# Ledger of designs, part 85: VHH binders against Abasic site processing protein HMCES (HMCES)

Target 1, 269 residues: Abasic site processing protein HMCES (HMCES), of Homo sapiens (Human) (q96fz2)
Amino acid sequence: CGRTSCHLPRDVLTRACAYQDRRGQQRLPEWRDPDKYCPSYNKSPQSNSPVLLSRLHFEKDADSSERIIAPMRWGLVPSWFKESDPSKLQFNTTNCRSDTVMEKRSFKVPLGKGRRCVVLADGFYEWQRCQGTNQRQPYFIYFPQIKTEKSGSIGAADSPENWEKVWDNWRLLTMAGIFDCWEPPEGGDVLYSYTIITVDSCKGLSDIHHRMPAILDGEEAVSKWLDFGEVSTQEALKLIHPTENITFHAVSSVVNNSRNNTPECLAPV
Short names: E, the ipSAE of ESMFold2; O, the ipSAE of OpenDDE; V2, 0.75 times the mean of E and O plus 0.25 times the DockQ between their complexes.

## First folded at step 11 (VHH)

Design m30 (from m1 with Y56S; framework vhh_8pnl_2)
Fold by ESMFold2-Fast, scan of step 11:
Structure m30 (fold): chain B 269 residues (1-269), chain A 117 residues (1-117)
Amino acid sequence: as target 1 above (269 residues)
Amino acid sequence: QGQLVESGGGLVQPGGSLRLSCADAGFDFSSYDMAWYRQAPGKERELVARITSGGSTNYADFVKGRFTISRDNAKSTLYLQMNSLKPEDTAMYYCAAGLEYEDYDYWGQGTRVTVSA
């Protein structure tokens, strides 16, 4: 996974993340650094994306089931990185393979610290090879949406009225991530950055691409992944597997250029 | 597509130079880490050089000072400048691309480099 859409205005995104804490209380996640959230239909690595993480990461005695939402840099910078410029990393951390995550120091160390997060998106993009041409076919991939009369499905109609109704109740894609905290050697603010864990594609996506993000399907999976105070690394990793509960549709080549940031990027063609 | 197409291989005398190119028909090239691997007959593929999406480079000890890896994101092309070539550099050269830590999901078909008098 190397391209997502996360375009919802901050208030709409926050409501889409409503959840229950361990006591069964309905909550909205509390923002950290909300000014760093930049909505976009076309987010590439090194940009900031919103993630959910446990409040316990920031407050020593907090309930580990309570959630913070924070923008983080896509592309994990390990805490042990000693150079001053994150672009000098000798390897790509956009994605992290589930099968070798415990063998890679860059990921094993933050996992040992409970630094699990849920990466939020409207959906993600993948590019399918087309035979006989040097052009790929992009697809927008996302959770099945609950359909109501004249709402819920982005494929239902192309009228602006129907598009607005779709996003009001959109079910966000929730991907398993690992984050780390890097302190610049010469001082300055701590950099929070993440990687998306990847797995083999499910059967439904295998014709598009052979890898997919590890999707956490439903609140039980999301809660267990985030709750590092109660759920061990070993138990959390059992949540990492391919998901069949996804859908997709072909989109325009407009999405190819990451500088294009319009609804046309995810509109069905 | 994600098809990486290598070119620039050929026959060269010891001490000569070659520049390999790897063209990606795709458009997400700038986000990928890129690498050159090689494989001689009867040997395993080995890393020659890598370049991250940010431009950081890393070289195998046996090519340091002789080879230079570079990329042109506008042209979606990866290069390997090979100087002071030795018979031991004779191999099929493959380019690779990936978004995962030290793992490459896309591979080219290879281009042959032969170093002999």
Scores: ipSAE 0.404, ipTM 0.698, lowest interface PAE 2.5, mean pLDDT 87

Design m31 (from m1 with Y56E; framework vhh_8pnl_2; at its last look DockQ between E and O 0.62; V2 from the best seeds 0.00; counts 0 for: pae E 4.6 > 2)
Fold by ESMFold2-Fast, scan of step 11:
Structure m31 (fold): chain B 269 residues (1-269), chain A 117 residues (1-117)
Amino acid sequence: as target 1 above (269 residues)
Amino acid sequence: QGQLVESGGGLVQPGGSLRLSCADAGFDFSSYDMAWYRQAPGKERELVARITSGGETNYADFVKGRFTISRDNAKSTLYLQMNSLKPEDTAMYYCAAGLEYEDYDYWGQGTRVTVSA
């Protein structure tokens, strides 16, 4: 996974993240650094994306089931990184394989500290290799959406008003992530950055790409992944597996260039 | 499935040079780490050189000073300039791309390099 869409306005995104805490109270996640949220139809590594994480990471005695939403840099910078410029990192941390996560210090250490997050997106993109040609076919991949006359479907949105209705009740893709906190050696703000855990593709996606992000399907899985105060690393890792509850459609090559940021990037072709 | 296409291999005499290319014109891999691996007959694949998305390079000791890895993201192409070639450089050369350290989920079919009189 190396390209997503996360274009919802902040207020719509926040409502899409409504949840219940451990006591059954309905809540909205509280924002940290909301000004760093940059909506886009075409998010690449090194850009900021919104993630959910436990309030307990920020407040010593907080209820670990309460959630913060914060923009984080895509591409985990380990806390032990000694250089002043993250671009000088000698290895890529956009993704983290589930089968080797406990073997790699960059991921094992933050995971041991409970630094689990849920990465939010409208969906993600993958490129299918087409046999007999040097071209690839991009696909937009996302949770199945409930179709109503009020909300419409992405393929049936034929006006700006109907397009807005598609997104009003959009079920966000929820991907398992690991984050870390890096303090620049020259001083400055702490950098929060994340990686997306990957697994083998499910049967439904195997013809598009052989890997997929670890998707947390439903509130029970999301809650257990986030709740590092009550759920151990070992128990949380049991949530990391392929899922079949996913859908997709082909999109135009406009998405290929990460500088293109328009609805055409995810529109069906 | 071959997702990257290598070219530039061939037969050269010891001391000669070759430039390998790895391209995929339909894909933006500017954010990917890229690498060249090689595999001689009867041996396992070994890392030759790596270049990060940020342009940082790393080389196996046995090619250091002789090979140069580079990339051109505008052309979606990875290169390996091979100088002072030795018979022991004879192998199939593969390019690879990935979004995680030392883990590549995109691989080419390989291009053959033979160094022999």
Scores: ipSAE 0.625, ipTM 0.803, lowest interface PAE 1.1, mean pLDDT 89
Fold by ESMFold2, look of step 12:
Structure m31 (fold): chain B 269 residues (1-269), chain A 117 residues (1-117)
Amino acid sequence: as target 1 above (269 residues)
Amino acid sequence: QGQLVESGGGLVQPGGSLRLSCADAGFDFSSYDMAWYRQAPGKERELVARITSGGETNYADFVKGRFTISRDNAKSTLYLQMNSLKPEDTAMYYCAAGLEYEDYDYWGQGTRVTVSA
């Protein structure tokens, strides 16, 4: 997984993240650093994207079931990293394989500190290799969405009123992530950064690509992954598996260039 | 079967030079870590050199300063400049790309390098 869409305006995104706390009360996640949120149809590694994490990471004695939403850098920078420039990392931390997560210091250490997050997106892109050409076919991959009389198709979202019919009730993709906190040696703000955990693809996606993000399907899975106060690392890792509850459609090659930020990136072709 | 296409291999004399290239014109490499591996007949595939998306490089010990890995993100192309070639460098050379720590999802079919008198 190396490309996502996360384009919703902040207020729409926040409402899509409504949840129930441990007492059953409906809540919205509390933002940290909201001005760092940069919505785009075409997010790539090193960009900031919103993630959910437990309030307990920030506040002594907080209810670990309460959620914070914050933009973090895609591409985990380990807390022990000593150089001043994150591009000096010798290995890519965009993704983290589930089968070796406990063998890699960059992922094992923050995971042992309970630094679990839920990475939010409209969906992700993946490129299918095509026989007989050097061209790859990109797909936009996302949760199945509920159809109603008021809902619209992705391709019909070319005006403000039609946009709301598609996106106002969009079910965000919720991917399992690990984050870390890095203090630059030359000073400045602490850098929060994440990796997306990957698994073998489900059968439905195997013709597109052999790997997929670990998707947390439903509020129970999301709550358990986030709640490092009540759910151990060992128990949380049991949530990491492929899912077949996924849909997709082909998109144009506009998305190939990560500088293109337009609705055409995810429009069906 | 891979979409990564290596080129630039061939027959050279000991002490000679070759430049290998690896491209995938249908996909942008800018976020990928890239690597060169090699495999002689009957031997395990082994790392030669790797380069991160940000340009940080790492070399196998046997390279001993003879090879240079580089990338051109504008052309989505990976290179391996091989100098002072020895008969022991004879192998199939493979290009690899990935977004995962110490793992590569995509591999080319390879280009042959033969170093002989």
Scores: ipSAE 0.205, ipTM 0.646, lowest interface PAE 4.6, mean pLDDT 88
Fold by OpenDDE, look of step 12:
Structure m31 (fold): chain B 269 residues (1-269), chain A 117 residues (1-117)
Amino acid sequence: as target 1 above (269 residues)
Amino acid sequence: QGQLVESGGGLVQPGGSLRLSCADAGFDFSSYDMAWYRQAPGKERELVARITSGGETNYADFVKGRFTISRDNAKSTLYLQMNSLKPEDTAMYYCAAGLEYEDYDYWGQGTRVTVSA
């Protein structure tokens, strides 16, 4: 995964992240660094995206089922990194392969510290190679959405009004991530950054691309992944697998340029 | 995103030089690790050189300073300057791009390099 969409206004995003804590109380995640949230239809690595993480990461003795929402840098910078420039990393940390997560220090160490997060997105983009051409067809991939009687398929949203309705109740894609905290050697603010865990693609996506993000489907999966206080690394890793509960549609080549940030990026063609 | 397209391969004499290019007009290279691989007949594909999104480079042991990998993000082009070529360098050379550690998701079709007297 190298491109996502996360364009919802902050308030809408927050409401979409409503959850129940372990006591069954309905809650909204509290924001950390809300000013770093930059909505975009076209999110690339090194940009900031909102993630969910357990409150226990910030507050001692906090209920680990409580969630915080925070923009973090896409591309994990390991805490042990001693260079002043994260770009000097000798390996790409945009994604983390699930099968080798425990073999790589950059991911194993933070994972062992319980630094699990859920990366939020409207969906992600992937490019299919077109046979016989040098062109690739981009696809927007996301959770199936509940068709409200009035809201046609994302493709049928002919009116701005219908489009807004689609997003008001949008089910966000919830991807499994690992984050880390990096302190610059020269001082400054602590950098929070994340990697997306990837798996082999489900059968439905296999013709588009051979890899996909590890999607946490449902509140239970999300809760278990986040709750590092009660759920061990070993148990959490059992949640990492391909899912067929995904849909997709072809989009325009507008998304190819990471600078393009318009609804056209995810609109069906 | 377009296809990675390699170019610059050909026939060269031992001691000669070639410059390989890999370009994709629709591909944003800026976030990707890029690499050159090669595959000789009857041999496994092997890493030649890699360059991170940040410009950090790594070379296979057999390169011994003869090759230089570089990238131009503005042009979405990857280069491999190959000097002091040897017959052993004869292979199909592939460009690769990836967002995973040591994994590449996108591959070119390859360009053939033949070093022969």
Scores: ipSAE 0.474, ipTM 0.774, lowest interface PAE 1.5, mean pLDDT 90
ESMFold2 (binder alone), look of step 12: mean pLDDT 81; pTM 0.820

Design m32 (from m1 with Y56D; framework vhh_8pnl_2)
Fold by ESMFold2-Fast, scan of step 11:
Structure m32 (fold): chain B 269 residues (1-269), chain A 117 residues (1-117)
Amino acid sequence: as target 1 above (269 residues)
Amino acid sequence: QGQLVESGGGLVQPGGSLRLSCADAGFDFSSYDMAWYRQAPGKERELVARITSGGDTNYADFVKGRFTISRDNAKSTLYLQMNSLKPEDTAMYYCAAGLEYEDYDYWGQGTRVTVSA
């Protein structure tokens, strides 16, 4: 997974993240650094994306079931990184394989500190190799969406104009992530950065790509992944597996260039 | 668009040089780790050189000092400069791109290099 869409305005995104804490109280996540949130139809590694994480990471004695939403850099910079410039990290941490996550120091250390997050997106993109050609077909992959009163069911057969109306009640894709906190050696603000955990592709996606992000399907899975105060690393890792509860449609090659940031990137072709 | 394409292969005499290129028009690989692999007739595929998104390079022992991997992110192009070519370098050369160290999700079709008198 190396390209997502996360284009919702901040207020719409916040409402889409409504949740219940451990006491059953309805809440919206509280923002940190909201000014760093940059909506885009075409998010690449090293850009900032919104993630959910436990309030307990920021406030001693906070209820670990309460959630913060914060923009973080895509591409985990380990806390032990000794160079002054994060761009000089000399191995790629955009993705983290589920089968080796406990073997790699860059990921094992933050996991041991409970640094689990949920990466938010409208959906993600993958490129299918086409038979008999050098071209690849991009697809937008996302949770099945609920019916709206106005549009009925959402589907790939809907016109691009009709797709603009679905965002009011969009169910965000929730991907399992690991984050770390890096303190610049010469001082400055702490950098928060994340990786997306990947698993083998599910049956439904196997014709598009052989890998997929670890998707946390539903509030129970999301709550357990985030709640590092009550859920151990061992228990949380049981949530990391392929899921079939996804849908997709083919999109235009406009998405290929990460600088293109228009609704055409995810509109059905 | 959206496919890695290798070019620059050909027939060259021992001691000669070739420069391989790997590009995809329109797709941004600047954040990807990239690598060159090769497969000689009757042999398995082997790593020749890799370059991370951050610019770190690593070479197989059998090409160290002769080959140089580089990238131009503005042009979305990966290069392999091959000097002092030997008959043993004869192979199909593939470029690869990935977002996790040692895991490449994108592969090219290959370009043939033949070193022979």
Scores: ipSAE 0.441, ipTM 0.712, lowest interface PAE 2.2, mean pLDDT 87

Design m33 (from m1 with Y56W; framework vhh_8pnl_2)
Fold by ESMFold2-Fast, scan of step 11:
Structure m33 (fold): chain B 269 residues (1-269), chain A 117 residues (1-117)
Amino acid sequence: as target 1 above (269 residues)
Amino acid sequence: QGQLVESGGGLVQPGGSLRLSCADAGFDFSSYDMAWYRQAPGKERELVARITSGGWTNYADFVKGRFTISRDNAKSTLYLQMNSLKPEDTAMYYCAAGLEYEDYDYWGQGTRVTVSA
């Protein structure tokens, strides 16, 4: 996973993250640094994306089931990194393999501190190799969406006008992430950065790509992944597996260039 | 990574040199770790050299001191300078790109290197 769409306006994104805390109270996540949220149809590594994390990471006595939403840098910078420039890191941390997460110091350490987050996106992009050519076919991959009277079914046959209307009730993709906090050695603000955990592709996606992000399907899985105060690392890792509850459609090569940030990037072709 | 295309392979005499290039179709190249792998007929693919997004390099022992990996982010191109070539270097050479430590999800079609009199 190396390209996502997360284009919803802040207010729409916030409502899409409505949840219930442990007491059954309906809540919206509270924003941290909301001005750093930059919506885009075409998010690449090193950019900021919104993540959900437990309020307990910021407030000592907070209910660990309460959620904060915060923009974080895509590409985890370990807390132990000693250089002044994160680009000097000797390891790419955009993704983290589920099968080796406990063997890699960069991921094991923050995971041991409960630094689990849920990475939010409209969906993600993958490039399928086309037979007989060096060209790749991009696909937009996302949760199945509920059909509504206004928007109709989400799919390749829908017009661009119908796609515009679906965003009001879009079910965001919720990917399992690990984050860390890095203090620049020369001073400055703490950098929060994350990696997306990856798993073997499910059968439905195997013809597109052999890997996929670890998707947390439904509020129970999301709650358990975030709640580091009540759910141990061992228990949380049981949530990390391929899922078949995913759909996709082919998109235009316009998405290939990360500088392109228009609805055409995810529109069906 | 959108598209990886290797070039620069060919037939060369023992002790000769070749420079391989791997061009990306041009998106997010600078974010990716890049590597050169090779595969001789009937053998498994093996890592030759790696360069991270930050420019750090690692080499297999069998090429250390002879090969140099480098990248040009402005041109979205990866290079492998191969000096003092040996018959044992004969293989198909593959360019690889990934967003995860020591793992690569994107691969080119390869370019053939033959070292023979």
Scores: ipSAE 0.502, ipTM 0.760, lowest interface PAE 2.0, mean pLDDT 88

Design m34 (from m1 with G55E; framework vhh_8pnl_2)
Fold by ESMFold2-Fast, scan of step 11:
Structure m34 (fold): chain B 269 residues (1-269), chain A 117 residues (1-117)
Amino acid sequence: as target 1 above (269 residues)
Amino acid sequence: QGQLVESGGGLVQPGGSLRLSCADAGFDFSSYDMAWYRQAPGKERELVARITSGEYTNYADFVKGRFTISRDNAKSTLYLQMNSLKPEDTAMYYCAAGLEYEDYDYWGQGTRVTVSA
């Protein structure tokens, strides 16, 4: 996973993240650094994206089931990184393989500290290699959605006009992430950065790409992944697996250039 | 539209030079780590050189001082400047791009380099 859409205005995004804490209280996540949230139809690594994480990471004695929403840098910078410039990191941390996550120091250390987060997106993009032609076909991949005007799910057969009306009740894609906190050696603000855990693609996506993000399907999975105060690393990792509860449609090559930031990036073609 | 396409391979005499290119006309690889691998007949694929999105470079010992990897993010192009070529450098050269440490999701079809008289 190396390209997402996360275009909802901050207030719409916040309402889409409504949740229930352990006590059964309905809540909205509390923002940290909300001014760093930059909505876009075409998010690339090194940009900031919103993630959910437990309030307990910031407040001693907080209820670990309560959630913060914060923009974090896509591309994990390990806490042990000793250079002054994060761009000098000698390896890419945009994605993290589920099968080797406990073998890589960059990921094992923050996991041991409970630094689990849920990465939010409208959906993600993948490029299908079409053999017999030198072109790739981009796809927008997202949770099945309920049509607001009609009973039923949104699909590739729906007109662009219908797509414009769905965002008020859009079900955000929730991807399992690991974050870390890096303190610049010469002082300055702590940098929060994350990686998206990846798994082998499900059968439904295998013709598009051989890998997919680890998707947390439903509030129970999201809650368990975030709640590092009650759910151990071993138990949380059991949530990391492919899912078939996903849909997609082909999109225009406009999305290929990460500088393009328009609704055309995710519109069905 | 586009995909990784290698070019610049060919036949060259020992001591000669070649510049390989790897491009995708429509796709932005600026955030990807990129690499050149090679595979000689009957041998396993091996890493030649790597360049991160932050432009850190790493070279196999057998090419250090002779090859230079570079990237032009504005053109979405990866380069390999090969100097002082030896018969042992004869191989199919592949470019690769990825977002995971030590793994590459995107590969080209390769370009052939032959070093002989």
Scores: ipSAE 0.611, ipTM 0.805, lowest interface PAE 1.4, mean pLDDT 88

Design m35 (from m1 with G54A; framework vhh_8pnl_2)
Fold by ESMFold2-Fast, scan of step 11:
Structure m35 (fold): chain B 269 residues (1-269), chain A 117 residues (1-117)
Amino acid sequence: as target 1 above (269 residues)
Amino acid sequence: QGQLVESGGGLVQPGGSLRLSCADAGFDFSSYDMAWYRQAPGKERELVARITSAGYTNYADFVKGRFTISRDNAKSTLYLQMNSLKPEDTAMYYCAAGLEYEDYDYWGQGTRVTVSA
């Protein structure tokens, strides 16, 4: 996973993240650094993306089931990184393999500190290699959406007005992430950055790409992944596996260039 | 047929030079780490050189000072400049790309480099 869409306006995104805490109280996640949220149909590594994480990371004695939503840099910078410039990191941390996550210091250390997050997106993009050509076919991959009389579905959206209705009550893709906090040696703001955990593709996606993000399907999985105060690392890692509850459609090559940021990036072709 | 396409291999005499290229015009690798691996007959595949998305390079000891890895993100192309080639450099050379620490999930079919007297 190396390209997502997360285009919802901040207020719509916040409502899409409504949840219940451990006491059953309905809540919206509280924003941290909301001005750093940049909606886009075409998010690449090193840009900021919204993630959910436990309030307990920021407030001593907070209820670990309460959620913060914060933009974080895509591309984990380990807390032990000693250079002054995060761009000097000698390896890519956009994704983290589930099968080696406990073997890699960059991921094992933040996991030991409970630094689990849920990465939010409308969906993600993957490129299928076309037989007999040098061209690749991009696909937009997302949760199956609930059809309503007013919202419709992506497959039924054939006009700009219908497309706008599709985003009402959109079920956001919720991907398992690990984050870390890096303090610049020369002072300045703490950098929060994350990686997306990856697994083998499910059967439904195997013809598109052989890897997929670890998707947390449903509120029970999301809650357990986030709640580092009650759920150990070992128990949380049991949530990391391929999912078949996913759908997709082919999109235009417009998405290939990460600088293109228009609805055409995810429109069916 | 691989996911990446290597070119530039061939037969050269010891002390000669070759420039390998790795490209896929339909795919944006600018955010990917990229690497060159090689595999000689009967041996395991080994890392030759890698370059991060930010342009930082790392080389295996056996090629330091002789090989240079570089990338051109505008052309979506990875290069390996090979100088002072030795018979021990004879191998299939593979291009790799990935977004995961120390792991690559995109590979080419390889290009053959033969260094003979």
Scores: ipSAE 0.534, ipTM 0.773, lowest interface PAE 1.7, mean pLDDT 88

Design m36 (from m1 with T57I; framework vhh_8pnl_2)
Fold by ESMFold2-Fast, scan of step 11:
Structure m36 (fold): chain B 269 residues (1-269), chain A 117 residues (1-117)
Amino acid sequence: as target 1 above (269 residues)
Amino acid sequence: QGQLVESGGGLVQPGGSLRLSCADAGFDFSSYDMAWYRQAPGKERELVARITSGGYINYADFVKGRFTISRDNAKSTLYLQMNSLKPEDTAMYYCAAGLEYEDYDYWGQGTRVTVSA
């Protein structure tokens, strides 16, 4: 996973994240640094993306089931990193393999601190190698969507006007992430950055790509992943596995260039 | 268009030089860690050299001092300059790209290097 779409306006995104806390109280996540949120149809590594995390990370006595939404840098910079420039990191942290996550210091340490987050997206992109050619076919991959009275399915939304109606009730993709906090040695603001955990692809996606993000399917899985005050690392890691509850369609090569940021990036071809 | 294509392989005598290239024309090249791997007949694939998105370089001991890895983000191209080639360097050389700690999801089809008299 190295490219996502997260284009919803801030207010729409916030409402799409409505949840219930441990006591059954209906809530919206509280924003941290909302001005750093940059919606885009074509988000690449090093850009900021919105993540959900437990309020307990920011307030010592907070209810760990309450959620914050914050933009974070895609590409985890470990808290122990001593150089002044994150680009000097000796390895890529855009993704983190589930099978070796506890063997790698950059991920094991923040996991031990409960630094689990849920990465939000409209969906993600993958490039299928076409047999017999050197070309790759991009696909947009996302949760199955609920059909509304006014056309809420992607299959029924084949024009720009119909796509606008689809987004009003879009089910966001919720991917398991790990974040860390890094203080620049030269001073400046604390950098919050994340990695997306990856797993072997499910049967439905195996013809497109051999890897997929670890998707948290439903509010129970999301709640358990986020709640580091009640759910141990060992228990949380049981949520990390492939899911078959996913759909996709082919998109045009417009998405290939990360500078292209239009609805055409995810429109079916 | 998000594909890795190797070139520059060939037949060379011991002590000779070759420059391998790996081109990608639309893959957001600058975000990826890049590597050269090789596989000799009947052997397992092994890391030759890697260069991170930030420019950190790491070489296998058996090529240190002889090979130089470099990248040109503006041209979306990875290079491997191979000097003082030995018969033991005979292998298929593969370009790899990845976004994970020491793991690569994207691979080229390889370019053949033969070192013999």
Scores: ipSAE 0.513, ipTM 0.772, lowest interface PAE 1.9, mean pLDDT 88

